# Designs tried in a protein design chat: VH-VL binders against Vitellogenin-1 (vit-1). Part 27

Target 1, 170 residues: Vitellogenin-1 (vit-1), of Caenorhabditis elegans (p55155r1310to1479)
Amino acid sequence: SVCKVQKNQIRTFDDVLYNTPLTTCYSLIAKDCSEEPTFAVLSKKTEKNSEEMIIKVIRGEQEIVAQLQNEEIRVKVDGKKILSEDYSAHQIERLGESDIVIELPEGEVRFDGYTIKTQLPSYSRKNQLCGLCGNNDDESTNEFYTSDNTETKDIEEFHRSYLLKNEECE
Short names: E, the ipSAE of ESMFold2; O, the ipSAE of ESMFold2 at other seeds; V2, 0.75 times the mean of E and O plus 0.25 times the DockQ between their complexes.

## First folded at step 21 (VH-VL; framework fv_cosibelimab)

Design t3 (from r5 with heavy chain A99S; at its last look DockQ between E and O 0.97; V2 from the best seeds 0.88)
Fold by ESMFold2, look of step 21:
Structure t3 (fold): chain C 170 residues (1-170), chain A 119 residues (1-119), chain B 112 residues (1-112)
Amino acid sequence: as target 1 above (170 residues)
Amino acid sequence: EVQLVQSGAEVKKPGSSVKVSCKASGGPFSDYAISWVRQAPGQGLEWMGAIIPIFGTPNYAQKFQGRVTITADESTSTAYMELSSLRSEDTAVYYCARSKYRGSAFDYWGQGTLVTVSS
Amino acid sequence: NFMLTQPHSVSESPGKTVTISCTRSSGSIASNYVQWYQQRPGSAPTTVIYEDNQRPSGVPDRFSGSIDSSSNSASLTISGLKTEDEADYYCQSYDSDNHIVVFGGGTKLTVL
């Protein structure tokens, strides 16, 4: 029920472990891919050779972006930098100096600048989730599903399908 | 260089619909907010709604709820706005505009699409 | 929902300074950032100020933005007015409670 991203490694909701380096382009980590999406989690590396990440959580009508800056997690909500005293008004909890929890409709995302943990109930949206964290179908031998929902055994094809490549990142 | 290119001018009858496209190039698309903003002749700017393409769920200004549909196609980096049940007061220039975040400034605008609604 | 109110028009001579106000009707002007756009006839708007007081690349430093909490307003100030500054100017902010973008009514700047 937990997907963990750190150090170029992903452990999916279905406990599948693989290596896939994130880039400075956003990748889709996990998303409600039902007909009415309720959340999406994206991340990218701050710099090409860094293990530090930027996380973007789209949740309902809010957009939350977080990263470490000067040894402290900095948070923007809809583009406005907010102070930690305002986190609770946005369903964000600060756990210590560099650790935050961002509430999702049916779970949460925990982030400390280097590790992303997305936690969802085991029954949550079985086979309706998409992204690098897999579909949460409680089957550890599943094939990978690309962003167009086709099955593949090719991890490079799988990763590439969730990469938001553009002219400003690599 | 970032560029937003919109579809050409349209002349429509009352009661019909129009669908305007906005193709992005030269920069990020899927994680940015794409808004639609209209401007009637001699009038100010009016925000209609927005979409973040990777998320896929748009949000709309209350005035347009029920008449506007905003969509995006990530494979072509194109956003669309469809306005139905057109009235003469819908005659306006329709702009798409991009922002990094939902509440941040529009850093690039399309050239505008004139939609004229006349009987 | 809040509104942003601007004067309908302002005018001033070349070389002088003009200030365009943008007053928020409810809630604090500081609740979200204020942006300013310049629009010439027949053209799309362009950003001249973002995040209250920041200038995009290519916008001269004679354009400045400010926030006044006591009057619950933002201001765009243009010093050393040039005839090319003649345009419509819009302020804009974000309503985070209703998740909508709000524009001011616009101000026509005439450079006499």
Scores: ipSAE 0.851, ipTM 0.924, lowest interface PAE 0.7, mean pLDDT 91
Fold by ESMFold2 at other seeds, look of step 21:
Structure t3 (fold): chain C 170 residues (1-170), chain A 119 residues (1-119), chain B 112 residues (1-112)
Amino acid sequence: as target 1 above (170 residues)
Amino acid sequence: EVQLVQSGAEVKKPGSSVKVSCKASGGPFSDYAISWVRQAPGQGLEWMGAIIPIFGTPNYAQKFQGRVTITADESTSTAYMELSSLRSEDTAVYYCARSKYRGSAFDYWGQGTLVTVSS
Amino acid sequence: NFMLTQPHSVSESPGKTVTISCTRSSGSIASNYVQWYQQRPGSAPTTVIYEDNQRPSGVPDRFSGSIDSSSNSASLTISGLKTEDEADYYCQSYDSDNHIVVFGGGTKLTVL
C-alpha cells in the first residue's frame, strides 16, 4: 500500500483522494500507532505559498530530515548534515536525479522535495496506522479517525487533529 | 517566548518513585526532542533520556534503563520523567531541556527540580 | 560509547584569554557537532556555542569554538575575560552509534 502527498493533495493507503492544504506547521503524514511505535513521517511546507516540502522521518532511534536546498536534496540525521556518500550508513538511498529513499522498519519513504510516497506492507492491521494517510484498513468510505481515535466525517477536523500548530508557524 | 516550567521540589524515601513534569509553552513541542538531564550536588550534567512527543517511543541512557520512564502528553504540552527504586545517589537537580533534533544543542532548559532522597 | 574529557578547572585574569579543551576518547570529534554550555551557580545551563563554532543571538563574539582533528578535541575560547564569565563550562556531543547525548565532565572557570 502507498500513500502519496503532492500539491496539497493526499491519496491514502486505502485509495481515498482528498485535498488537504499543508502549512508551514508540521502535519503527521503516517505513523505506527501501535503500543510501541517504530516510525513517524511528518511534513510541512518550506514557505507559505510553496509546493516544496520538508520531510521528517523518525524511525527507531534516528531522525531524518530532508529538503531541497539549491536544487539538491539536503539530509540531516539527528541534526547533523550528511553527504550522499554517507547515506547508506543510515539506510538512505539516492535514486535517479533528485530522489531519496528512506528505509522504514517495514517499508520505505520516497521523497524528491515535492512528493512524498510512503509505502508500507498491505498486511498492516486496523488501528496500527494513524495520520493523514489513514489507517490502511481496506475501507474507502468517508470515515476518518482523528488523532484521539475519534471517528469523523469532517475532513477539516481530521486534518486539524494531525496539525502541530505552534507560535512559530502558520 | 519559549518556556519550560517544571514541577516543584520533592523529598522522597529510598525505594519510592518520583515523577517530574515539564510544561512547554511559547513554541513547538510535539516534534522537538525533550530530554531529561540530572546534576547531583557538586557534579556534572548527566543525560538520562529523551522523547519526541509525536513519536512517543522514548530513548534512555543505558544506566537508567529499567528505572526511568519518560512520557509526553501532546494535549497539555507536558513531558514527564519518572524514576523508580530511588536511592540516596539519585539526589540531584533534574532538568528538562528541548532540542530541535536529538543530536542538536539544548536551546531551552527548565528551571530544574530538586529531588532529595533521604531516610 | 565515547567520553568527552575536560580539564577540571582553569584560571585566568580579567582581560586575558582562556581556552577550555574537550577531548573525545574514541571515534572522530568531527563525527558530530560539539556544543558548549555555561552554568552559573544555582542556574540552568545556557548555550554559548553550538554546531562547533556558532554563537546563539546575545552571546558576545569574544566566545568562540573550534575543532582540532589532530588532537581529536574541541575548544572553547573566551577572550577579553570578564569577572562575569566565572562559571562551569560543559562541552556536549552526540553518540550516533549508541543514540545518546554525551556531556564532558565540566570545567570550573575562575576569573582571578
Scores: ipSAE 0.855, ipTM 0.923, lowest interface PAE 0.7, mean pLDDT 91
ESMFold2 (binder alone), look of step 21: mean pLDDT 94; pTM 0.950

Design t4 (from r5 with heavy chain T57I; at its last read DockQ between E and O 0.96; V2 from the best seeds 0.91)
Fold by ESMFold2 at other seeds, last read:
Structure t4 (fold): chain C 170 residues (1-170), chain A 119 residues (1-119), chain B 112 residues (1-112)
Amino acid sequence: as target 1 above (170 residues)
Amino acid sequence: EVQLVQSGAEVKKPGSSVKVSCKASGGPFSDYAISWVRQAPGQGLEWMGAIIPIFGIPNYAQKFQGRVTITADESTSTAYMELSSLRSEDTAVYYCARAKYRGSAFDYWGQGTLVTVSS
Amino acid sequence: NFMLTQPHSVSESPGKTVTISCTRSSGSIASNYVQWYQQRPGSAPTTVIYEDNQRPSGVPDRFSGSIDSSSNSASLTISGLKTEDEADYYCQSYDSDNHIVVFGGGTKLTVL
């Protein structure tokens, strides 16, 4: 299963399509919402009018943040800038000049500054995922589940429930 | 203005537990690392553990493993630290503090909560 | 795990320069950033240096930080000492292998 977040479209794990709602506030893209979370993926726009994204991947006891700077992906692990030579020591692979893969316990996240691809095994965490990428329940209906597991047909309510709104972003 | 406001001072008996709250306002909460740091009278700073609220799984210093529980409530922007099986050596000021990343500097601190454990 | 060792106390006269060391016991001091905090009696700590040598807004430029790989240590240097600089100072780093925050033992700075 693949969730793809692009400039104007999200394609969820369940093959549902809708407009990308990202702002300069972080939104929860995908998370293991079981009783023992193993990963979370968050993203925001770098600037209000930019197509560039910042991602944050929480992977067990590590926190990985990446964004495009000067046409090159810059990576921090637990707040420390790391060099591309050191990516493999942190289970990060560089595929090209601006494309990286971050390993998850089961699966991976690919990021190039503009597009986020979260890939998990098809059987992985069925009905236990949450976020803008959906719950991976194999349903392609008009029904959405908010962050408190409330069913809604209102896509804006669904999006707002995963937005980490605060006084410093818009 | 970012603030971390902690619950008030407590006096506890040995063997009991204490739960201290830390309410964040004026800035981000859920994606920041919220740490608990204590300081016994006349002594240095001692990190106890941290949580990133949106992830929900805390990390603890080995010394406190099994006695400390750190939680967070995103809906109220409040973090909690509970320390059980209290001893007189646990008498300290308990601070919450936030960092943008797990390994980065603490940019804001709570005012501190004095917990006194007396026989 | 590693420890960060600081002198217990340092003292110096107003207008002079003091340096407070922070030595890492194992592994490289350069493995993670070092932060420095100032704590006055009865108050919470405040950051005076982050990421080895960066000053937060509002911290006077007489405060500086440095890393010395040969002695495996970080240093906080305060020049042009003022009586208001009298406080406890803590260094802090992160143990990425064990995923914990480590503080130094603290240094009491006395302005004579």
Scores: ipSAE 0.888, ipTM 0.937, lowest interface PAE 0.6, mean pLDDT 91
Fold by ESMFold2, last read:
Structure t4 (fold): chain C 170 residues (1-170), chain A 119 residues (1-119), chain B 112 residues (1-112)
Amino acid sequence: as target 1 above (170 residues)
Amino acid sequence: EVQLVQSGAEVKKPGSSVKVSCKASGGPFSDYAISWVRQAPGQGLEWMGAIIPIFGIPNYAQKFQGRVTITADESTSTAYMELSSLRSEDTAVYYCARAKYRGSAFDYWGQGTLVTVSS
Amino acid sequence: NFMLTQPHSVSESPGKTVTISCTRSSGSIASNYVQWYQQRPGSAPTTVIYEDNQRPSGVPDRFSGSIDSSSNSASLTISGLKTEDEADYYCQSYDSDNHIVVFGGGTKLTVL
């Protein structure tokens, strides 16, 4: 299963399409919402009118943040800037100047500053995933599950439930 | 402005537990690392553990593993630290503190909560 | 785990320069950033240096931080020392192998 977050469109794990709702506040893209979460993927726009994104991946006891800076991908692990030759020591693979793959316990996240591609096994986390990428239940209906795991047909309510709104972003 | 407001002072008996709260306002909470740091009278700072609320899995200093529980409630922007099996050596001021990343500086601290453990 | 060792106390006269050291016991001091906190009696700590040598807004430029890889240490330097600088100072770093925050033991700065 693949969830793809692009400038104007998200295609969820369940092959549902809708307009990308990202702001300068972080939104939860995908998370293991079981009783023992193993990963979370968050993203926001770098600036109000930018197409560039910042990605934050929490996996186990590590926190990886990546974004483009000066047309090169920049990576922090637990707040420390790391050099591209050190990526492999952190289970990060560099595919090009601005394209990386971050391993997850059971999958991966690919990021190039503009597009996020989250790849997970088809049924490894059925009904235990949450976020804008959906719950991976293999249903492509108009029914969405909010962060409180309630059903809604209201896409705006769905989006708002995963928005990490605060006074410093919009 | 960003504030971290902690619950009030506690007086506890040995063998009991204490739960301290830390309410964040005026800034981000759920994607930040919220740490608990204690300071015994006349002593230095001692990190106990942290949580990133949106992730929900805390990590702890080995010394406190098994006695400390750190949790967070995103809906109220509140983190909690519970320390069990209290001993007189646990008498300290307990601070919550916020960091943008797990390994980055603490940019805001709570006012501290004095926990006194005495017979 | 590594430890961060600071002198217990340092003192100096107003207008002079003081340097507080922070030595890492194992692994490289450069493997993660060092932060410095000031704590006055009865108050929570406040950041005076982050990411080795950066100052938060409102911290005067007479506070500076540095790293010396050869001695495996960090230093906080306060020039033009003022009586209000009298406080406890803590260095802090991150242990990426054990995923824990490490504080130095603290240094009491006395301004005579």
Scores: ipSAE 0.887, ipTM 0.936, lowest interface PAE 0.6, mean pLDDT 91
ESMFold2, look of step 21: ipSAE 0.872; ipTM 0.932
ESMFold2 (binder alone), look of step 21: mean pLDDT 94; pTM 0.952
ESMFold2 at other seeds, look of step 21: ipSAE 0.869; ipTM 0.929
ESMFold2, fold request of step 22: ipSAE 0.880, 0.882, 0.876; ipTM 0.932, 0.934, 0.931
ESMFold2 (binder alone), fold request of step 22: mean pLDDT 94, 94, 94; pTM 0.954, 0.955, 0.954
ESMFold2 at other seeds, fold request of step 22: ipSAE 0.883, 0.873, 0.878; ipTM 0.933, 0.930, 0.931
ESMFold2, last read: ipSAE 0.880, 0.873; ipTM 0.933, 0.929
ESMFold2 (binder alone), last read: mean pLDDT 94, 94, 94; pTM 0.954, 0.955, 0.955
ESMFold2 at other seeds, last read: ipSAE 0.881, 0.881; ipTM 0.934, 0.934

Design t6 (from r5 with light chain N98K; at its last look DockQ between E and O 0.98; V2 from the best seeds 0.88)
Fold by ESMFold2, look of step 21:
Structure t6 (fold): chain C 170 residues (1-170), chain A 119 residues (1-119), chain B 112 residues (1-112)
Amino acid sequence: as target 1 above (170 residues)
Amino acid sequence: EVQLVQSGAEVKKPGSSVKVSCKASGGPFSDYAISWVRQAPGQGLEWMGAIIPIFGTPNYAQKFQGRVTITADESTSTAYMELSSLRSEDTAVYYCARAKYRGSAFDYWGQGTLVTVSS
Amino acid sequence: NFMLTQPHSVSESPGKTVTISCTRSSGSIASNYVQWYQQRPGSAPTTVIYEDNQRPSGVPDRFSGSIDSSSNSASLTISGLKTEDEADYYCQSYDSDKHIVVFGGGTKLTVL
């Protein structure tokens, strides 16, 4: 299963397509919402009117932040800037000039500054995922589950429930 | 203005537990690393553990593994630290502090919570 | 995990320069950023240097930080000492293998 985020659109793990305007505040894209979370993927826009994103991947005990700068992906691991020759030591692969793959416990995240593709195996904790990418329950209905796991058909309510609003963004 | 406001001082008996709260306001909370750091009287700073609230899985210093529980409530922007099986050497000021990234500097600290463990 | 060793105390006269060292016991000091905190009695620490050598807004430029790979240490240098600089100073880094924050033991700076 693949969840794709680009150009204010999201195609969920359950193949549901909808428009959601990402902001300069982080939004929860996908997370292991089991009793013992193993990963989380967050993203925000670099600027209000940009399609360029910053991605934050929390993976077990590591925090990986990436963004595009001067047509090259720049990466921080736990706040430390790292060079591309050190990527593999952190289970990060550079595929091209502006494309990286970040390993997850059971899957991967591909990012190029404009598109986020979160790929998980179809058996990956069914109904225990949360975020804008949905819960991976194999149902392609137009009903969504907010961050408190309540059902809604209101896409804006769904999006707001995963938005990390604060005084320093928007 | 960013603030971290902690719960008040506590006096505890050996063998009991204490739970200290840290309420954040005026800035980001859920994607920041919230750490707990203690300082015994006349001694240095000792990191206990941290949580990134949106992630939810804390990590702990080995010394406190099994006795400390760190949690967060995103809806109230509050982090908690609970230390169990208290001993007299746990008497200290307990601080919460936030960092943008796990390995980055603590940009804001709570005022500290004195926990006194006395017989 | 590694330790960060600081001198227990240092002292110097007003107007002079003091350097506080922070030596890492294993692994490279350069593998992660080093931060420095100032703490006055009864108060929480405050950052005076982050990312090895950066000053937060409002910290005077007489505070500087440096890294010396050959001695595997970081240094906090305070020039033009003022009596208000009298405080405890802690270095701090991150252990990326154990995923923990490490503080130095602290240095009491006395301005004579």
Scores: ipSAE 0.846, ipTM 0.922, lowest interface PAE 0.7, mean pLDDT 91
Fold by ESMFold2 at other seeds, look of step 21:
Structure t6 (fold): chain C 170 residues (1-170), chain A 119 residues (1-119), chain B 112 residues (1-112)
Amino acid sequence: as target 1 above (170 residues)
Amino acid sequence: EVQLVQSGAEVKKPGSSVKVSCKASGGPFSDYAISWVRQAPGQGLEWMGAIIPIFGTPNYAQKFQGRVTITADESTSTAYMELSSLRSEDTAVYYCARAKYRGSAFDYWGQGTLVTVSS
Amino acid sequence: NFMLTQPHSVSESPGKTVTISCTRSSGSIASNYVQWYQQRPGSAPTTVIYEDNQRPSGVPDRFSGSIDSSSNSASLTISGLKTEDEADYYCQSYDSDKHIVVFGGGTKLTVL
């Protein structure tokens, strides 16, 4: 199953489409919320009125950050800028000038600076997924679980619960 | 005005445990790497482990594997380090420090917490 | 794991230049960034060089960092030494194979 983040819209793993006002603060897109998390995907806008995003993928013991800079995807692994010829050594595939695939333990994340596609096996983690992409339980209602695992029909409350607010972003 | 404020000094007996807190304010917390670094009297800096609070799975230096537990509470912007089975060579100042990424420089440090292990 | 080796102590007169080395035992020093920290007595460390050769705001330009691939080492150079530069200095890098932070043993700088 696939979760798509593009512009201010998200299509969840369960094929639910909604608008979310992503900000310059990171938001949790998708995470293994089991008792031993194996990955997390975060994203933020580069600027308040931009459609460009920065993605952060935490994958086991690695941290991968990517963004579009000067019309090219730029990648850091654990804070070190890496060149595209080194992507494969970090389980990252370049599909074009501005398009990459980052492997996950049980899937992948595709990113081009404007669109995030997170692809996981069906029923991965059996409702142990959390984040703005939903829990992947094959339920297409608009009922969502906040970061403290409380069901809500309030999309703004749902989004705010996954927002990493701080003094340096807005 | 980023600050990391640690809990106060402690005196512990051998075989016990200590839990040191590190409260962050004035900047990012949940997506930063929060490390614990100790320094025995007259000795150098020794990295113990780290956590990225939003991810929740810590990483430990091999030397401390099995004795150290690093956790974080996002709601209070506080990281914790617990060291068990204390012995006299664990007497040290324990620092928390944050980095934007796992491999990047520590841009802010806590004031340090002296833990003294004696009978 | 790799180790970072620093001299235990260095000394030099005010106004002169000192260089503190940081040698990596295995793998390339250039594989990951090197940071340098200054620690005054009774205080937490502070960053004086990050990403090999960058200075944080407020650090004087007489502090510089460099990498030497031939000796597999990093260096902190302090020119125009002042008595307030007397401190302990630590290099630090990252072991990407073990996913750990590695500190050098530290260098006591004495300004005579």
Scores: ipSAE 0.851, ipTM 0.923, lowest interface PAE 0.7, mean pLDDT 91
ESMFold2 (binder alone), look of step 21: mean pLDDT 94; pTM 0.950

